# VHH binders against DNA N6-methyl methyltransferase (damt-1): the designs that were tried, part 14

Target 1, 365 residues: DNA N6-methyl methyltransferase (damt-1), of Caenorhabditis elegans (q09956)
Amino acid sequence: MDTEFAILDEEKYYDSVFKELNLKTRSELYEISSKFMPDSQFEAIKRRGISNRKRKIKETSENSNRMEQMALKIKNVGTELKIFKKKSILDNNLKSRKAAETALNVSIPSASASSEQIIEFQKSESLSNLMSNGMINNWVRCSGDKPGIIENSDGTKFYIPPKSTFHVGDVKDIEQYSRAHDLLFDLIIADPPWFSKSVKRKRTYQMDEEVLDCLDIPVILTHDALIAFWITNRIGIEEEMIERFDKWGMEVVATWKLLKITTQGDPVYDFDNQKHKVPFESLMLAKKKDSMRKFELPENFVFASVPMSVHSHKPPLLDLLRHFGIEFTEPLELFARSLLPSTHSVGYEPFLLQSEHVFTRNISL
Below, E stands for the ipSAE of ESMFold2; O stands for the ipSAE of OpenDDE; V2 stands for 0.75 times the mean of E and O plus 0.25 times the DockQ between their complexes.

## First folded at step 4 (VHH; framework vhh_3k1k_2)

Design w4 (from v2 with V101T I103T T109I T111V; at its last look DockQ between E and O 0.63; V2 from the best seeds 0.00; counts 0 for: unsure alone 63.6 < 65)
Fold by ESMFold2, look of step 4:
Structure w4 (fold): chain B 365 residues (1-365), chain A 127 residues (1-127)
Amino acid sequence: as target 1 above (365 residues)
Amino acid sequence: QVQLVESGGALVQPGGSLRLSCAASGFTFSRYYMRWYRQAPGKEREWVAGISSSGGSTSYEDSVKGRFTISRDDARNTVYLQMNSLKPEDTAVYYCAAKRTYTSTSGYIFVSEYDYWGQGTQVTVSS
């Protein structure tokens, strides 16, 4: 493996998914031009000017020093390739934060019971046809090779990737679905709602992390499947997740890091252990212990992305995995808040980020 | 077989000019961004200049800005370093280096871990 790092463009990824509907993402959702900080701190810095030059790399741990070195490499290469913007917007990301509030201001139907029935559509569907008593209990599939549209009775549109299937409900419902359709998954991506007391994060996905202990992951996997779990930066969480993988008969094959950067290519937080905030998130990849499949994956890998302004949203991984030669035909996303092409997605808000508040008409075409 | 061959190194007087060439073979030249490095006697190798795979962006170390110009000719698989207003401090072995980048249709950019290196060409600036 000769790839050292990647720089993702989440906006362009989704633009390509919805090109045939002449749609693009709303660019303000990705205008992260300032490091993350409270408004009061931002205004204080603006009044005084830039903080003095006292921060040097000598106060970092070995892991932070490696990530800081990688962040500098990424900044240098991205700047040389002219993919980063030179100017900051002096609003502490206010425009992007307002765009995120608008994107999250949608009503998503709830499930009342598990179901295995699939409702298919190709070009257009009314949300009311998918609902009963304000609830959506069935699996919904956009079965065509082009994206589809679901329209709510209030006129709100949701854009659905081609060949995607979603279910509003508990992730445990996947076990009934898998049995009913005799369907096993060769890739699982999961972003569990790890406990957090963040004041700025909207609580739109209310779930206890103990749900992971109730899932029987091995029974829904093909023999040679790969699973990828996002984890938070809580101390000890990697060891906890290794224990969960072991209970599932699985072993870790790689641990990758997402470096979150501003539009200028700078990490969204300084590497500062005093406040325990870091500009990266970890992704753990695992396979069944008895699988003979050889994954040609780097055990450690860093990829950078400007995050969507919606808190805890993760970039799409499918094309990143394909770069390393990972072949899969039945990908599954657990705890989903957005949809991917040719993917099953389960969560309480799996199409939350598929609305017209995230995507808009592509004027350039 | 990947090969980078530098040429054009010579002895010149201060204030003179020199043009270095680096001929590349064994890889798809248009997919690599190319760089020049130099190593003076008793010193570590240092970056001098770089040019993107498209040729659309160039960058320079501060001490050579305005005096050196990097360029590329993809039809000849060659990168150049035009060096003007040469100083004794520019005396070094100059190395050509190549690093692969790939941009997917989804806009993801993948950057390779290692450079390929040439064997170097000697530039000497003395009175």
Scores: ipSAE 0.613, ipTM 0.854, lowest interface PAE 0.5, mean pLDDT 85
Fold by OpenDDE, look of step 4:
Structure w4 (fold): chain B 365 residues (1-365), chain A 127 residues (1-127)
Amino acid sequence: as target 1 above (365 residues)
Amino acid sequence: QVQLVESGGALVQPGGSLRLSCAASGFTFSRYYMRWYRQAPGKEREWVAGISSSGGSTSYEDSVKGRFTISRDDARNTVYLQMNSLKPEDTAVYYCAAKRTYTSTSGYIFVSEYDYWGQGTQVTVSS
């Protein structure tokens, strides 16, 4: 397919997933109306007025230049298609940041010993019923064709996509699960906890990318599986991942980029090499070296989305992959913080972003 | 063979009206985002109007808002530009362009790399 780029409305995606529950994604989570900046900087700008200081075009890396050009194309096309919103009140994304804080203010039970048992429910389930001694050890599956609801002891609701299976625990637990159920995955998506000084993740656990070295990815994959790993923009990270892929007997088939944009279609950061932050993230796609399966994927595909104000949240990739003709039946998400339909998800907080703080009742319905 | 053929260009007086047509062939017209561009002498080509593949969304350059209307007839594989209250500044060669877009139910809009272009039609607004 001659697709140059894609633009995602992530709100629309999740709205579609939970339409049967008459839910809507909280729009404030996606109200990114300006570039990301510290409050101090924002206040300084307000005081000085919009200093038209022509930023000296610093020599950006070739990659940055390419992405900048793509960003411009995306903005233009999106504007023509009326995808982007008009400029709203500039509040340094305070509303969205607050919404994110609220969304993260949920307690996910801890896991203890790994269980391979699957507890199934269809419509509703109590979180307490899923817990033993204050911990959740079993895999949980919403087995119906419709979304389900898990409610905790405080009355907080979590909305579970249809046919979603999730496990609270170490990603390594997937190996035992795979063996126990004779289940292999034909798609893995992973957003590992990369060490970054700039991103303070409100995590109850300290984890870095070293966990990847403990995973035996090939053993849980089908022969013709595709894996997709989100990586940071840290220098050398691509090479490191290539080495890991090689260790797993896998080879890179494509490297995609997510361009993070505001609701107006602007990059959330400037393409300045001097700044530690860039408005895009990379997704490395790999297959088994011994696989004869040919993936007809563009090598350098760019897709854009307004990010959720919750840090490290990644857009759903399943439908994107489907667009390129990749069919999968057993997708797995590692290091999950959210759930997807018909997908296995494992992480310490796999249903964190499924709470009523992320979704609200759609009053228009 | 993909073809876009513009028609309707003419000499008109200021304040006059003109309707441009662009007839498409050789591709699935209904799947394409259609646009009008114009290029005045010595100027760069500029976007004028666009209409989504579904026809549900239209957009216009600020200078033509309220005066120009873009529409499409998928049964006839034709996109139109109704131009009212024409001004001398509207004098240009007008081009039709087609870009393939696909909107998924899941919220993705996929955009093709290449546009199909017509040869253009001359619009002259002069007293």
Scores: ipSAE 0.704, ipTM 0.914, lowest interface PAE 0.3, mean pLDDT 90
ESMFold2 (binder alone), look of step 4: mean pLDDT 79; pTM 0.802

Design w5 (from v2 with R31S S52R; at its last look DockQ between E and O 0.93; V2 from the best seeds 0.00; counts 0 for: unsure alone 63.6 < 65)
Fold by OpenDDE, look of step 4:
Structure w5 (fold): chain B 365 residues (1-365), chain A 127 residues (1-127)
Amino acid sequence: as target 1 above (365 residues)
Amino acid sequence: QVQLVESGGALVQPGGSLRLSCAASGFTFSSYYMRWYRQAPGKEREWVAGIRSSGGSTSYEDSVKGRFTISRDDARNTVYLQMNSLKPEDTAVYYCAAKRVYISTSGYTFTSEYDYWGQGTQVTVSS
């Protein structure tokens, strides 16, 4: 399909994943009704009134201009299709931010030595049963066709997608796992912990992109695999990743952009300042150089989504890729904070966003 | 060959009514988001109305809400624009457009890069 852009509904996606459990994603996590700004700025705007000050159109980068034009198209079409909401609550996204804080207020067990063992469950499992000496070392798989539930000692529930396999630990543990089970992945999605001065991640661990240099990505891939890496907008990062891909014997086939938008279809940031955060993030797609597989992917593709108020959370990409005729049987997510159906996920907090603080019972059902 | 042919344009008095038709051929009509646009002299082309599916969701520009109704007959590969309470400001060339829009069960909307366009039909509202 000659697709110009996509508009993703992440909330609806997760609702569909857990429909069998009569769950709904907490809508407040996606109530992004205004541009992201500090509270101080928001208060200043309120006091001064909506100053129509025509911001002098500073010369934006070519990329920014392109994205701005695309953003307009997306907004228009989305509005026509009634995808976007008309009314916005002007609370500086306070509700959504609070929801995010609550969602992040869960404890994920720490990992110790890597185990190759897979513990399987279908309906329900106790987190304590998955732990030894206060640590979780084994891989865990929801082996059924339906979502499962993991419950911790304090009664907090985590909802696990069907056929999801996850590991709490270092992403490097995937290599041993792959070897032990003679398993190769035909898709890797990764959102590495890029170093950023502006993002204080409440992470119990310090990690930066250097971890990528320790990974042997080719050894865990099928010959015709596709890899997708989220990158920051840091200057030079794209070139750095190209070098890493080259080291792995891989070549870029496409660079996509996620446009983060409000529920009204507006960019969450302005495009005008290179020094400031931009409302888009880049996804680099690569394949093995020696692979003859041709991916019919647009080189420059834009997709828009209302972000979860949890920082750094990315929308699920599997269905997006499927739209372009790319089907995968063994997808892997590195640096995972959430789980997907029929997907392997590895990270220090792979099921962080699977808790009852993210999902609630759907009362309408 | 893809073809969209608009018809029904005419000269009418203010307050009058007019029904435009757009006959489509050469593509799977039912799979397309159908739209009406208009372009007045010296102005840019503007979106007027859209319809996703037969009996489904419709959308309108604010200036035509309550006056215009878009509908479609998939069996006849035709989209209609019923225009009531016409005003001089509605004077324009009206264009029919078709865009492929796919909405997945997972909530992802995909849009085609290109629209098919008709040649337009002239609507003139004058006393």
Scores: ipSAE 0.832, ipTM 0.915, lowest interface PAE 0.4, mean pLDDT 91
Fold by ESMFold2, look of step 4:
Structure w5 (fold): chain B 365 residues (1-365), chain A 127 residues (1-127)
Amino acid sequence: as target 1 above (365 residues)
Amino acid sequence: QVQLVESGGALVQPGGSLRLSCAASGFTFSSYYMRWYRQAPGKEREWVAGIRSSGGSTSYEDSVKGRFTISRDDARNTVYLQMNSLKPEDTAVYYCAAKRVYISTSGYTFTSEYDYWGQGTQVTVSS
């Protein structure tokens, strides 16, 4: 009720989910021991030594000042609680970036058609059977209380959380799925593929922001549902998203911040850097305007995590929301790149980060 | 009404020992992270030691590690700071503080906004 901030150890989260498969995440994926900077800048600083210049902090945003104060508090409390590491290796996070490259070296097949059919499995199944030998993208459900394993045609294994349902496809497929199964969602979490100059160079069949304008979010929601949308830090994006919420008959009830930290608890960017990069991501939470439900959510809230070294990966939110007393039965993740227990997930790469390349054998026991 | 009352502050010679106590009331003591802070004249308040739950892990600021020991007695709603090998630089007002901390099985550590604070007890170390 009086929670000011939280700190997430994402490795412990996934260790708990996959305990019964005797798996842990690869710790290298979380070895972020340096602030983010280009390799050329890192090597230049290394050759010249460290110069501590006092940067002038003028015309900083109100959010940056609040976040900087919160970041210091998080660092202090986290240090007292022995959450952070004292020693780091100065490689500009090269080891973690190589681990991410390995983890992403996997293909997710797609088919020429999609269906609304649910195919269930409990322990183990081949991906080709679940996708009708590459012809149909079905809705796949791991229906057991324990995690499952699916295997791609090339032998790559993917580890599936218990009671999760995933669909490889356009997020618009959720509307017809919802109608076909008379299923409404009481929680939606979405991480849209926001436009970026660097990503545009590789854009082929990638989704873009315009897909949001084609979604009829209200028709798949329960009356008292909560939705949570990740946004970038591009100027004007919050106003754009407020307009989308208004079009959906929704109103913002909270805006939360994820502070990205190194393993020492320091923000991954200085708040006053030259390019005005910030070490946080924003999450906007909204409900239907005519909902009578009163959410006990702080309007502003900060939580911190060492990010997985995979670009654009977002931390799991379900237990954070439960901490604030948010009850939900049918959570949905749109634009998913990983899976969560008891959750529907839709995207073109919804189980990408369930690959065996993300995990390693837990040799204890 | 929440109250934290420190006691045991005194004048001691360098190398001496002192035991501080902090009596707590008005909240569920066993669910709180208990801390000691100190503030020397003209300096900012600094964290000294903390103890999570009865019999739980302890932590110390580097300059007091090995010399100070924090402990708690949940039956008496009391946290203690045993201070050995005292130095003049340990001279300060010592404050007891309490903060709710919850560590979930899902990897989240949640912390409360409010610290409850005592009024402080003076410790002076001089020849």
Scores: ipSAE 0.728, ipTM 0.868, lowest interface PAE 0.4, mean pLDDT 85
ESMFold2 (binder alone), look of step 4: mean pLDDT 79; pTM 0.781

## First folded at step 5 (VHH; framework vhh_3k1k_2)

Design x1 (from w5 with T111V; at its last look DockQ between E and O 0.86; V2 from the best seeds 0.83)
Fold by ESMFold2, look of step 5:
Structure x1 (fold): chain B 365 residues (1-365), chain A 127 residues (1-127)
Amino acid sequence: as target 1 above (365 residues)
Amino acid sequence: QVQLVESGGALVQPGGSLRLSCAASGFTFSSYYMRWYRQAPGKEREWVAGIRSSGGSTSYEDSVKGRFTISRDDARNTVYLQMNSLKPEDTAVYYCAAKRVYISTSGYTFVSEYDYWGQGTQVTVSS
């Protein structure tokens, strides 16, 4: 009830999900022991030596932003609790970046057309049985209480959480699915494909963000639903999302921040507003304006995690929300790139990060 | 009402030993991360040792490792600090503190905003 911050060990989350398969995530994917920087900058700092000088408290630091103050508190408490590692690997996160390249070295079948049909399996399924002419257009459900396995014809395996349902396709297809099954969602988590400075094509930018303008979110929600949208740090994005929520008849109830940290508990970027890089991402939470449900959520909350080395991957939120007493039975993830237990997930690559390249045998069993 | 009461502070010769205790009341003791802090004259309060509510895991500041041992007795709502091989630089007021920490099965560690603090007990190691 009085929670100030949280620290997530994402590897432990997956250990619990895939325990019945004797699997854990590959620890290399989380070995982020250096702040993010170009290799040339890393080598320059390495040649000078990394200073461990104790930070002086300056008079002007009383005006430090609360994220920086929270980051220090998280570092201190996490170190006391032995959550963080003391050693740094002097490779500019090369091992973790290579692990991410391997994890992404798979392909996801395309969808041919939207479908309402669900193909269920309990323990095992062949990917080829889910496809026709190299395409998959039906919803797929692992209906068992234990995790399932989908195997590709080349032997590559994908590990599917229990009670997980996914659709390879456009997020707009959720509207037809919701109607056909008389199914409304009481939680939506979305990570839209926001414009990135590294993207040079104007057409790509318009397509990526215009999909939000085509979604009729309220028609797939229960009356008292909560939605949670990841946003970028682009100037004006928060105002744009507030406008979108208003068009949906929804209002913001909280804005939370994910602080991305190294394995030592340090932010992945120094706080530096001059370069417009920050070590956090924002999550906006909203409800319908006419909902009488009162969410007991902190309006501004910070949680920290060592990010998976796969770009744009977001940590699992379900148990964070449950900690604050948020009850839900039909969670939906839009623009999914990974799967969650008992969750519907929609995206062009919804089970991308379920491949065997992300997981390994749990040697402690 | 939450209350933490330290005891056991004394004057000790270098190389000596001392055992501090902290009696707690007014909360569910087993759910709290218990800590010892110290504050030497003219210095900031610093963390010394902690013992987690889950499984009794312990942690120590580097300068006290191998010399100090934190322990707890949940049946008596008491945390202890056994201090051996005491040095003059260990001279300080020692404070007991409690912070709620919850570790979920999904890998989240939730940390409360406020510590409860005791009033402190003086430890003096003659030079």
Scores: ipSAE 0.780, ipTM 0.882, lowest interface PAE 0.3, mean pLDDT 85
Fold by OpenDDE, look of step 5:
Structure x1 (fold): chain B 365 residues (1-365), chain A 127 residues (1-127)
Amino acid sequence: as target 1 above (365 residues)
Amino acid sequence: QVQLVESGGALVQPGGSLRLSCAASGFTFSSYYMRWYRQAPGKEREWVAGIRSSGGSTSYEDSVKGRFTISRDDARNTVYLQMNSLKPEDTAVYYCAAKRVYISTSGYTFVSEYDYWGQGTQVTVSS
């Protein structure tokens, strides 16, 4: 495939998933109309006017240069295709940030023990019915072809994708689940909790990359499985992951990059600030070393998306992988914060972004 | 073999009109984003206009907005550029280009790396 890059409309994706419920994703969550910056900086810029300060071309790493060039190309083509908005809203993304706060203002039950049992529902289920002693320990499956609804005691609704199976708990619980159900996964997507000073994740969960050392990934994989791990831009992290893959008997087949862009198609951060946040994240793809399966994947593929204003949310990759001919039947998402159709998801907050605060009723229908 | 053949280039007076055509063959025309480019002497090639395969949405460079119209006939595998109110600054070799763009129902737009290009047709606007 001669695909050079892809542009994702994530809002459109989720709209398609929940169309049968007449739901639309809240557009406010994707109204990223300016680069990410502190309010203080934003105010300073407003006062000084758009100082065309000639960006001192600091010697950016070869990687940064490549990404910058790709970003320009994406912007140009996206503009031609009218994918991007022409006008920006000068509010320092306040609307989207507020929307995110609202979306995150939900209570997710905790798990106290691992269970291999699956509770199935089709249309609707009460969260209380899924809980024992205030904990949700069982796996939950929306078994129907249509999205389902889980309702909390306070009346909050959670919208579950069709054929979604999820577990609230430690990702290590997947091993027991796999054994109990004689289930192996042919695709794993993982966004591990990397330690980052910049990511104020609610301290509720030990964000320790050491959790990866406790996982026996090979035992839950099919022989020809593909795994995809999101990594930070921390120096040396790629090498560390390669070592981990090696430990698992796996080898890297590709490293993709997600370019985070505004609604106008601009990077959400400048590339020049090596010391600061970069506007892209890396996805390492790996297969088993002893697998004869050939993955015809571009080695350095770039795809761009307007990020949800909820931090650490990753875009859906399933259809992207399908585009490149990756066939899978048992996808698994580790460290999940959202749910996908026909996918197993495990994490401490796997259905966090499924609440009604993320969606609105589609009135046009 | 993929071919794009431009035609319609001519010498015209300022304020005149011209219609360019680009006939395509050797690929699934209806699935491609079609574009017009132009290159003036001593200048870089620049994008002028584009038309999508799905829905026929069009886009234009600012300098040609309101004067130029891009259209396509998928049955004839042809893309057109109607140029009105021509100016001397419009003098250039005009090129037709095709790019494969696939829009999925899942929200992804996939863009191909390579463009097919025509040989170009000369447009000269002079009094």
Scores: ipSAE 0.862, ipTM 0.930, lowest interface PAE 0.3, mean pLDDT 91
ESMFold2 (binder alone), look of step 5: mean pLDDT 80; pTM 0.792

